# VH-VL binders against Arf guanine nucleotide exchange factor SYT1 (SYT1), part 32

Target 1, 216 residues: Arf guanine nucleotide exchange factor SYT1 (SYT1), of Saccharomyces cerevisiae (q06836r405to620)
Amino acid sequence: SRRSSSIVNALSSFVNLRSSSLSSSRQQHLQQQQQLQQKLDVSLEDLPPVPAPEFSDSCKDFLIKLAPYGKFIGIILTEKDDEFKKNCLNYLLTNCFEFKNDPLDIALRKLLMFLELPKETQQIDRLIMAFSFAYYKAQKSYSKKKGIECPWSNADQVYFIAFSLLMLHTDYFNPNNKSKMTKHDFVDLVHNDKYSGGNEIPMAVLTYFYENVTAK
Below, E stands for the ipSAE of ESMFold2; O stands for the ipSAE of ESMFold2 at other seeds; V2 stands for 0.75 times the mean of E and O plus 0.25 times the DockQ between their complexes.

## First folded at step 16 (VH-VL; framework fv_inotuzumab)

Design q1 (from o6 with heavy chain S57K; at its last look DockQ between E and O 0.83; V2 from the best seeds 0.81)
Fold by ESMFold2 at other seeds, look of step 16:
Structure q1 (fold): chain C 216 residues (1-216), chain A 125 residues (1-125), chain B 112 residues (1-112)
Amino acid sequence: as target 1 above (216 residues)
Amino acid sequence: EVQLVQSGAEVKKPGASVKVSCKASGYTFKGYWIHWVRQAPGQGLEWIGGINPSGGKTKYRQKFQGRVTMTADTSTSTVYMELSSLRSEDTAVYYCARETRPTFGGVSPYGMDVWGQGTLVTVSS
Amino acid sequence: DVQVTQSPSSLSASVGDRVTITCRSSQSLLYYYGYTYLSWYLHKPGKAPQLLIYEVSNRFSGVPDRFSGSGSGTDFTLTISSLQPEDFATYYCMQSRQLPYTFGQGTKVEIK
């Protein structure tokens, strides 16, 4: 795209390559709006100034005000370290996305189909940390309902695996990258981590993720 | 064993530049932010900046903005820090250090677990 | 920038003494998932700094049990329960809640 070979460009291309699969009529309409914005080459700077939240706004009230910004909502909600916007992002991810039946790689694709990844690395962290919390809560709640053990130890583990998947994709599909991450490299990255519990992820699961992420 | 090995000591005149290397081994280089920290004689530790080797994204302490450049060569698993317009107060031992857990933003609650041996940079006329 | 202040700047103690070093942050270091982004480092002359404690209270691999950390929000302590001769060093706390990373000014521990 028009951006340099940054992680943001690679992830945006990943979503576009996978946009042919839609999950609901509401999500289909939101996705179609975002496709139109991309076809028209609209940027956040082309849109009206983002409204500030009013002291009486609920998260839903503010998100309704942000609806015209479409794919840029994630960038807006992560621009600063802001507790209200963090709560709004959590509300959005909990109420407008369905993650309970999704493997993590599919859930990430859904996220990035509808939300543009920020350019700034701290904003990326805020988005993926929020996503990982919402995903973990959905998985934990679903597992409890089904009477099975949640496959995830905590939200920080989800964050680290989400990071690893996105980093693998960006690395593998970056044409400027001389040395692609091998399956061995990916497994080492994940299994060397005892701090977020990467070392607890089964080899079969990592193999599944590697193959799915590196497939065209 | 996970290691960071830095280039040797440097002696420079004021106004010159210095480029210190930090070669990583024993782990998957991509994804781990590498930070640079210095200690001037009689002073504490001072963070200079950091780089994510996978995308080349950098963050610098404002004090060094405009004088420091960090780069990464993923083919050699090496990070470089170049400091220009050197002054006598830049005399210090310069360390590279690895973020303990990979992150997008280069921050984590786990600190910096692996440090290079340090590179003495002396700036004198 | 988040400012981090240590006290004392230096201390002298005998082998076997209990030593306490404090660290105060200009803002809360609590962040996502209930984690607090505060770590402690040991720095001996001629050596690189060494990670001692991460996330307030977790000892890094190989760190002796006499080292412990505690605190929350903005106020933190490092405790050495029974000082040993090899504990002569300068100790630093560091916040990693946001960039730029900032260290306390250091606490030099001298053994009498």
Scores: ipSAE 0.801, ipTM 0.899, lowest interface PAE 1.0, mean pLDDT 87
Fold by ESMFold2, look of step 16:
Structure q1 (fold): chain C 216 residues (1-216), chain A 125 residues (1-125), chain B 112 residues (1-112)
Amino acid sequence: as target 1 above (216 residues)
Amino acid sequence: EVQLVQSGAEVKKPGASVKVSCKASGYTFKGYWIHWVRQAPGQGLEWIGGINPSGGKTKYRQKFQGRVTMTADTSTSTVYMELSSLRSEDTAVYYCARETRPTFGGVSPYGMDVWGQGTLVTVSS
Amino acid sequence: DVQVTQSPSSLSASVGDRVTITCRSSQSLLYYYGYTYLSWYLHKPGKAPQLLIYEVSNRFSGVPDRFSGSGSGTDFTLTISSLQPEDFATYYCMQSRQLPYTFGQGTKVEIK
């Protein structure tokens, strides 16, 4: 019910501030729909009880049952560590979103335009882990079809950069934060990661992401 | 160099509280969960809880829920663990440890790569 | 909670011996991206625990080649191929698949 979580509010403003990859008319339509939902102040608790999946439900069957829940579908599918719901989330992200020709920051804005972030950090992780897998698969497939090298080594690398972008935005635009992340701090965060390959991301790419995320 | 430096040993009476500090350096503090792990004499390692310094979000082992509080001060890159209502079985060395990989949820397949030197807390009646 | 059990609880061995420590979890540790969330630590008296192996089989920076990890699902093994005098320590496996993190009870390795 309470929509004053600073993390969720900051990430929602990430979606609203800039999205340069969408066409103007498409962007206006999506933004109007999002504003209407926010204006109505609908919470998940105000909606009918979420249906349980039936034994024979496919992911598609269950997602059709969830359609009335709109922006809350991400919260519902990540509420607990559930293999079927994890598969449904992957199906949704693979089949209902287009990520293939998008830089990661734009793809992340698309995700958050349609899905409300959970408040609980482990649910956020489940959502962003699933997004990063779907994004990587789309990018890999797109790069292959265009005859170019995929810029990403694996989904884990995508997750780490997605985490870093969201953390940067939350930190930079928090009005209570007097010690904002500098470009140096952001580059240091990413380049210190030797486990997911953050240290392999070119400086020019990180500079581009920093400038795009911190633009206001 | 990435390091975690903890406050010194403490001697407490049963029923008191202890607050242990863990000062981080050499990395972007806000990005990494800090976990607390203890070892009582003759016992193994036991996870107590963890904190995400970015938003101050915490997770505690149920056994410690209601007795432990973890906080972070981003201006000094320091995490604190306070354990209240101390019992003799709380006598242990307390370690802070960094999650190897930054995450929102505080879990990763990469373990905990950097550990503080440990703080002995002795609870004597 | 995910429970993790080690075997043996202690052992004595000579320099040059091959040492094997097993770790079993109460559920599969496989999670996102095909990773298995199992790590191994070395703990010596008076020192902090040290990460040896992450994600089942990857040696942490500076860990000698004589240490190796293997396993899948619920069953895991740490092997020291040729025990050295400095390898006297207690060894722990840990699952990081979910919070709370849980450690095995430890295996104390004593050098004869």
Scores: ipSAE 0.799, ipTM 0.899, lowest interface PAE 1.0, mean pLDDT 87
ESMFold2 (binder alone), look of step 16: mean pLDDT 92; pTM 0.948

Design q2 (from o6 with heavy chain G55K; at its last read DockQ between E and O 0.74; V2 from the best seeds 0.82)
Fold by ESMFold2, fold request of step 21:
Structure q2 (fold): chain C 216 residues (1-216), chain A 125 residues (1-125), chain B 112 residues (1-112)
Amino acid sequence: as target 1 above (216 residues)
Amino acid sequence: EVQLVQSGAEVKKPGASVKVSCKASGYTFKGYWIHWVRQAPGQGLEWIGGINPSKGSTKYRQKFQGRVTMTADTSTSTVYMELSSLRSEDTAVYYCARETRPTFGGVSPYGMDVWGQGTLVTVSS
Amino acid sequence: DVQVTQSPSSLSASVGDRVTITCRSSQSLLYYYGYTYLSWYLHKPGKAPQLLIYEVSNRFSGVPDRFSGSGSGTDFTLTISSLQPEDFATYYCMQSRQLPYTFGQGTKVEIK
C-alpha cells in the first residue's frame, strides 16, 4: 500500500528537536527517554508540560509539537471538548493510520498499539467517536474503489460496535468482575440498538467477535 | 420487558441522608448509563447526575457535588443514589432513567428511553 | 453549562388545535456525525416522563404521529398537529450534547 504510517513517521518531531552538536546529544537523550517511557510505563505527568496551540498552528503544526508525547497524543487531544483538538485528532487518524483493509477489531487493535486509551469515560468517547468516523470513511472509500457495498451503514454504527467490543474486552478481562458478560448478554446489547444499526449485525459476525475478544 | 423499578417513598428530617434504589431488568445492564433526574413541587425537571454501571464512573451536576453519591451493584442490576445533608428544597420526586443507546461518556442524541416510576422524598421538620 | 429555554411557559387550547412549543439552547447542539443532541419529553402528574422525540425530529416508538419535531442548531420546535384530551401534560426539551444534561423549564399544555 502507499506509505505505511506511524505517529512518528507522519510527524517530523525528531527533526524539530535537532539543530546542533549539543542538540545532537540532547536529541539522543530525548530519544532514550521516549524509549524508557514506553518500557517503564512513564505517565504523562512525567513529561514536559503539554504545549498550547498557537494562533497560527494548523492541525499538522500542532501534531508535530505533540509527537514527543507518543502514545499520550490521544489523551491530550481528548482532554476537553475542544473543536481544534478534535480536528487535530481527525487529521491524525485519517493521515497516520490505514484502516481500509481491516476488519473493525483489527483496526481497534492498531489504534491501541499506538495510542493509550484514556481512563476517563468521556475522553474514551471522544477518541472512539473520532476513530469510528475515520474508519467509516476509509471503509466507504475502499468499498467504492472496489465497486462493492460498504458493510457499514454509518459512522455511528461503527462507533457502537467499537464500543461493544471494547466494553466486552474490559468486562471479560477485569479480574474483579465475577459476573462476566456472556455471549447472550453481548448479542442482546448489540441487537437492542435499532438507532445506529447494531441490530443489523448478523449473529455469526457477533459470535466471531465475542470469541475473538474473549480469547486470551 | 425493559424496566426500571425504584424503591418506595421516604420521609426525612433536615440534615439526614436518603438512598434511593433503581433496579433494572430486561436488558444488558452494564452497557447503559443510568441518570437521575428530580422534580420539586411546582418546578421542572432537573438532572442530578449519572453513572456508568460497568466502570462505576459518575458525573454530577455541580449543585450536587459533595452531597450526592451514585453507585451500582452489577450482581443485582441495581443503581443507587444517596443524597446527604437534606433540606426542605430537596423535597422532590426522584427518577432514574436509562440512556437510550450505550456510550462510554453517557451522552447521545437519542435521549433517555426508559424511566423508573419515581420516588417521592419528603424533607420536613 | 448549556442553557435551554422554552416558550411559552403555559398555554391553553381546545381539542383539535395545533400547538407549537419552542426551545432555544445557548450553544449549538450539533455534535458528532452531524447529529443534533436535542430530545423532547412528556410529563403527566403522577407519571414518569416519557420520551417523545429524539435527535430533533425522530418520533420515539409508540408516539402518535400528531407529534413532530423540527429545528437546527439552537432553535427547535415541538408541534402537536391535533391536540387530544390525553395530551394535557408538561412538555420539556432537553439537550444531551454534554453533561450536565439540561432541560427547558417546561411548557404546561392545558386542555379547555
Scores: ipSAE 0.848, ipTM 0.924, lowest interface PAE 0.7, mean pLDDT 88
Fold by ESMFold2 at other seeds, last read:
Structure q2 (fold): chain C 216 residues (1-216), chain A 125 residues (1-125), chain B 112 residues (1-112)
Amino acid sequence: as target 1 above (216 residues)
Amino acid sequence: EVQLVQSGAEVKKPGASVKVSCKASGYTFKGYWIHWVRQAPGQGLEWIGGINPSKGSTKYRQKFQGRVTMTADTSTSTVYMELSSLRSEDTAVYYCARETRPTFGGVSPYGMDVWGQGTLVTVSS
Amino acid sequence: DVQVTQSPSSLSASVGDRVTITCRSSQSLLYYYGYTYLSWYLHKPGKAPQLLIYEVSNRFSGVPDRFSGSGSGTDFTLTISSLQPEDFATYYCMQSRQLPYTFGQGTKVEIK
């Protein structure tokens, strides 16, 4: 297969991210996240009833109606397996977020700075699958424009790495968890995957991800 | 080597409960949903439910809601399925099975790659 | 729930025969990234089910190439090109597009 070329490009992207962009962007993201957590007194149930889409609504039309719901837009668009809302979520992620120059962990933090992660695991899946598609398309489009090979093999690979990063973060920072995921556990989870191309991610990149996600 | 090893056969009276264990080894346990599937005599395969071991989130087929509880012990890499208010039609071989690829929501296009050996539960007067 | 219907319920065949089993879902199994969430399993008495085919047509590790899968959307086929003695078993398709997972009713392949 040609997947080895994607690994080389992915490593180059991760190295740039680790050196400068990751450090600065991560600090800004953490500061914003902590401040928002202190000010999050409003729940979705406190807001007016969510409007239903009208027959004639485009995705943009409906998203404009959802604008007052802010961080809850992701939860609203993933509440069920709904083709129109799936298309609206794709529209939002493609047109209202900038992912082209971002390493995956930074892009994921951008997403979660503005959209609350759903509590229900199937909703989380719908959000992260949609994010991973939008991220992959942005990366592929940018790589084509710059005449380089995309660092990712496909959207499913992006999803699996995004899953792994979020799972690691949640596991590592859960105070009730006595058996925290070790670096070995994380590397094993990703590197043994031959279905979504986790095994194609260089060990050095996985080590950097583990260290970045588990840093204070 | 990736394995799921289940507890031994059980004989129960109607109205009792049974708890079947499924011990995982050879892989990172927390990442993979574990599903439970049964086969009653002369019947096909029937999905009962599944569990996300890291979060403890569960999904059950509607007919089992209120009678089934699935739990996970990440320290021993073991999943449990408890079925209560047993009746004779619950006589079946019960299997645990691993989702092939880790996901948040427990669905993937890759099927269930590793199965336990099965546990016969017999419900008789 | 997504219903999955399988045909035939049973068939009799001889060693060397070509065997075809069909599976139809009540809705499209196409989901994210162009993948179709359909898999096939082999089940022998006294043994656990074994994954044969995932994502319509991909053979699981160690599955002989006489097994092949095809189809799209709602209609799927498992083919055994030349039946061997060890292939007499019950075969199931399963949708994994959504929970609850649902299996076809099974196809028992017996010696004629």
Scores: ipSAE 0.849, ipTM 0.924, lowest interface PAE 0.8, mean pLDDT 87
ESMFold2, look of step 16: ipSAE 0.824; ipTM 0.912
ESMFold2 (binder alone), look of step 16: mean pLDDT 92; pTM 0.946
ESMFold2 at other seeds, look of step 16: ipSAE 0.801; ipTM 0.903
ESMFold2, look of step 17: ipSAE 0.822; ipTM 0.911
ESMFold2 (binder alone), look of step 17: mean pLDDT 92; pTM 0.945
ESMFold2 at other seeds, look of step 17: ipSAE 0.825; ipTM 0.911
ESMFold2, look of step 18: ipSAE 0.823; ipTM 0.912
ESMFold2 (binder alone), look of step 18: mean pLDDT 92; pTM 0.948
ESMFold2 at other seeds, look of step 18: ipSAE 0.829; ipTM 0.915
ESMFold2, look of step 19: ipSAE 0.787; ipTM 0.895
ESMFold2 (binder alone), look of step 19: mean pLDDT 92; pTM 0.945
ESMFold2 at other seeds, look of step 19: ipSAE 0.812; ipTM 0.906
ESMFold2, look of step 20: ipSAE 0.844; ipTM 0.923
ESMFold2 (binder alone), look of step 20: mean pLDDT 92; pTM 0.948
ESMFold2 at other seeds, look of step 20: ipSAE 0.788; ipTM 0.893
ESMFold2, fold request of step 21: ipSAE 0.843, 0.829; ipTM 0.921, 0.914
ESMFold2 (binder alone), fold request of step 21: mean pLDDT 92, 92, 92; pTM 0.947, 0.947, 0.947
ESMFold2 at other seeds, fold request of step 21: ipSAE 0.827, 0.848, 0.843; ipTM 0.916, 0.926, 0.923
ESMFold2, last read: ipSAE 0.833, 0.844, 0.844; ipTM 0.916, 0.921, 0.922
ESMFold2 (binder alone), last read: mean pLDDT 92, 92, 92; pTM 0.947, 0.946, 0.946
ESMFold2 at other seeds, last read: ipSAE 0.841, 0.846; ipTM 0.920, 0.925

Design q3 (from o1 with light chain K35Y; at its last look DockQ between E and O 0.58; V2 from the best seeds 0.78)
Fold by ESMFold2, look of step 16:
Structure q3 (fold): chain C 216 residues (1-216), chain A 125 residues (1-125), chain B 112 residues (1-112)
Amino acid sequence: as target 1 above (216 residues)
Amino acid sequence: EVQLVQSGAEVKKPGASVKVSCKASGYTFKGYWIHWVRQAPGQGLEWIGGINPSFGSTKYRQKFQGRVTMTADTSTSTVYMELSSLRSEDTAVYYCARETRPTFGGVSPYGMDVWGQGTLVTVSS
Amino acid sequence: DVQVTQSPSSLSASVGDRVTITCRSSQSLLYYYGYTYLSWYLHKPGKAPQLLIYEVSNRFSGVPDRFSGSGSGTDFTLTISSLQPEDFATYYCMQSRQLPYTFGQGTKVEIK
């Protein structure tokens, strides 16, 4: 029940849908896609009440209890500044996502294909800070195994760039926004940051991020 | 040069409202929370609330909830704080201040690095 | 809400003196990535507050090296190693671990 939990299998099935031909199990996969789409259309308050953690629950035990909540797991684990739920979120991001081979923008896409962003900004912060820690650890471990330098200085740098990418996406594709961020605005936002090391990110990398995010 | 410039002093009667502006320049306005902090005569600094102009998200200290509204106009890089139902104890200098590092939630370990010059609001009978 | 308390509320000092101001929070200010969400500000009448120290001990740009910060968890200290004439002001600590942001009540440093 360690590496083969229902959460890990659900994520693996989602990834396999992207790589597998629909012709191999066409009717089953189409019905699964339709049910997943229907589930994604409901709100959290339409679902049964979220179970409370039991005193003896491990992070894995509690995550198994949360599996039926699907895309809402991130919202549930970030609703409050709760140390146990923070540890459960770290467990989920470390064990059920594969970030080591991914550029940050791809890793963010993977996260958001499975988890819905909360609407409340403090919850978004807790989710993205946890993601950024898990991503940084995966990248640092991978770089060490490959004998190369990790491209990231620390998790806080990852957080700031993740923030910048998500903010750019939301800003650019908001139909009510009359004045979209330009490439210059985005580069300026990132390069003026001396506190989280945004100023250390190469211009060429930021240019490709801008083009990739705004092309969506 | 990063700068926040506030509107001028205001004199108001009890029960009225006041709207203070804070115009930003020299940086990418959309990414940064702007906080409002006041100081009544002889008192310390008191946080009122904050706004993220990119998302329109606001957070207010509970004692001001229902009396304060913060808005942003991204086309003019300006944040506004409106305080209604004014009382004499609302007499204070009101400051806008920028969160040093952009965040979703408006908190960071880096404090508030740029402050407006302050706007004196006087509420007198 | 996180409460932040400063000591002393005021003090008198001479140019050249070493000044120590303490700040205590009602809960730990440690948060993500091992950072502690505590900053210090200088405030003079008729002027805007000025950031001095962020994340406990990091001096903000242009702040003289006579200002230093230390501490961890709930207990923090601002030290002015050799007080200068321009340092007579009111000093505030602030927690930024969560909203609402809360300031200490201030420490007024006056000429003896």
Scores: ipSAE 0.845, ipTM 0.923, lowest interface PAE 0.8, mean pLDDT 87
Fold by ESMFold2 at other seeds, look of step 16:
Structure q3 (fold): chain C 216 residues (1-216), chain A 125 residues (1-125), chain B 112 residues (1-112)
Amino acid sequence: as target 1 above (216 residues)
Amino acid sequence: EVQLVQSGAEVKKPGASVKVSCKASGYTFKGYWIHWVRQAPGQGLEWIGGINPSFGSTKYRQKFQGRVTMTADTSTSTVYMELSSLRSEDTAVYYCARETRPTFGGVSPYGMDVWGQGTLVTVSS
Amino acid sequence: DVQVTQSPSSLSASVGDRVTITCRSSQSLLYYYGYTYLSWYLHKPGKAPQLLIYEVSNRFSGVPDRFSGSGSGTDFTLTISSLQPEDFATYYCMQSRQLPYTFGQGTKVEIK
């Protein structure tokens, strides 16, 4: 798990990129709450044992039981491949986050401001897949309401771009990495995806993302 | 051209170890899981494990846990699979294969699109 | 682990025949975004396996349209509508819903 731990710590710094761009009054309240949780320096194992769902629990009922776990809720809901917890995660991301007006990089920062990224890659995958579904649905619904074309083809395309952004960040800001991903490498990675539609993302959009992720 | 090129055939004694290399070229190496699959003579395909070279994350089939180690060198775009305590039933052709689309967790609905040419490992007692 | 059972183990066929191969998983392969995590591979002696079909029914680049896949949940079929001389090989299904990846036992398609 040390590899996952190091990567998770590097990924958590992603939330601090463009902090000036996240300075709305609502965003400031969210950041203040996250800062308090960081100052407590609590690990998940310091907290009481995670309650099991009861037979009659709705997703909301169970999330209320998880509220004391704060930033660890994402880790808890992704610990294993569990349909109820997957549904609870979908509920959380749909009802407790606002994504409709956000570029993907900003939405990822919002996610990671409030939820600690899991250490294991399968858990990261479950979290980001769930995030990407919620983000896509919010974007698609908003675009339909406005009578415009949704910029995303499907949720899996969103997932792959989210993956690519997080990988670029960890790669670019790893001080021990002699061969950082160039914009060419990033574009090649994304445009090789003809399966979920990464190849459909315009160069201008990828340039925007590359520059935003690699800027300090 | 996207390629995975493996090291040459090996002949080993029981109890020895073997280390097979798989060099990637023609694509952005970082981000793609590389899986290892073997086929013993007259047998089917058997997944051994996989590695994400960017994160160093590994997963192994339980029967190989403790005998297999997968590593990656991102500076040379090469992954390695080392199998120790070799037995005659480990005689097989060993393939590396790329996950079609990068993921954190190493699973996707798109299969494994690029395969190495295979490395015959013969264990004779 | 997800178990995958393939049948038949072998079959004999002539050029022009319609061939069907069945694959059954121990649990549903449906996962995120409505995708079903099943793929098919062709394996010829002396060559690496080749991806034929991904996500149940999508042909991989360069795969002829005589190859088709179908199914859902736990039950899947690969069909070769008109067998050609180059199609004599061993065919495998594989689940990628979770690690460890697991293959069917293989179906050897031989010349009658």
Scores: ipSAE 0.856, ipTM 0.929, lowest interface PAE 0.7, mean pLDDT 88
ESMFold2 (binder alone), look of step 16: mean pLDDT 92; pTM 0.947

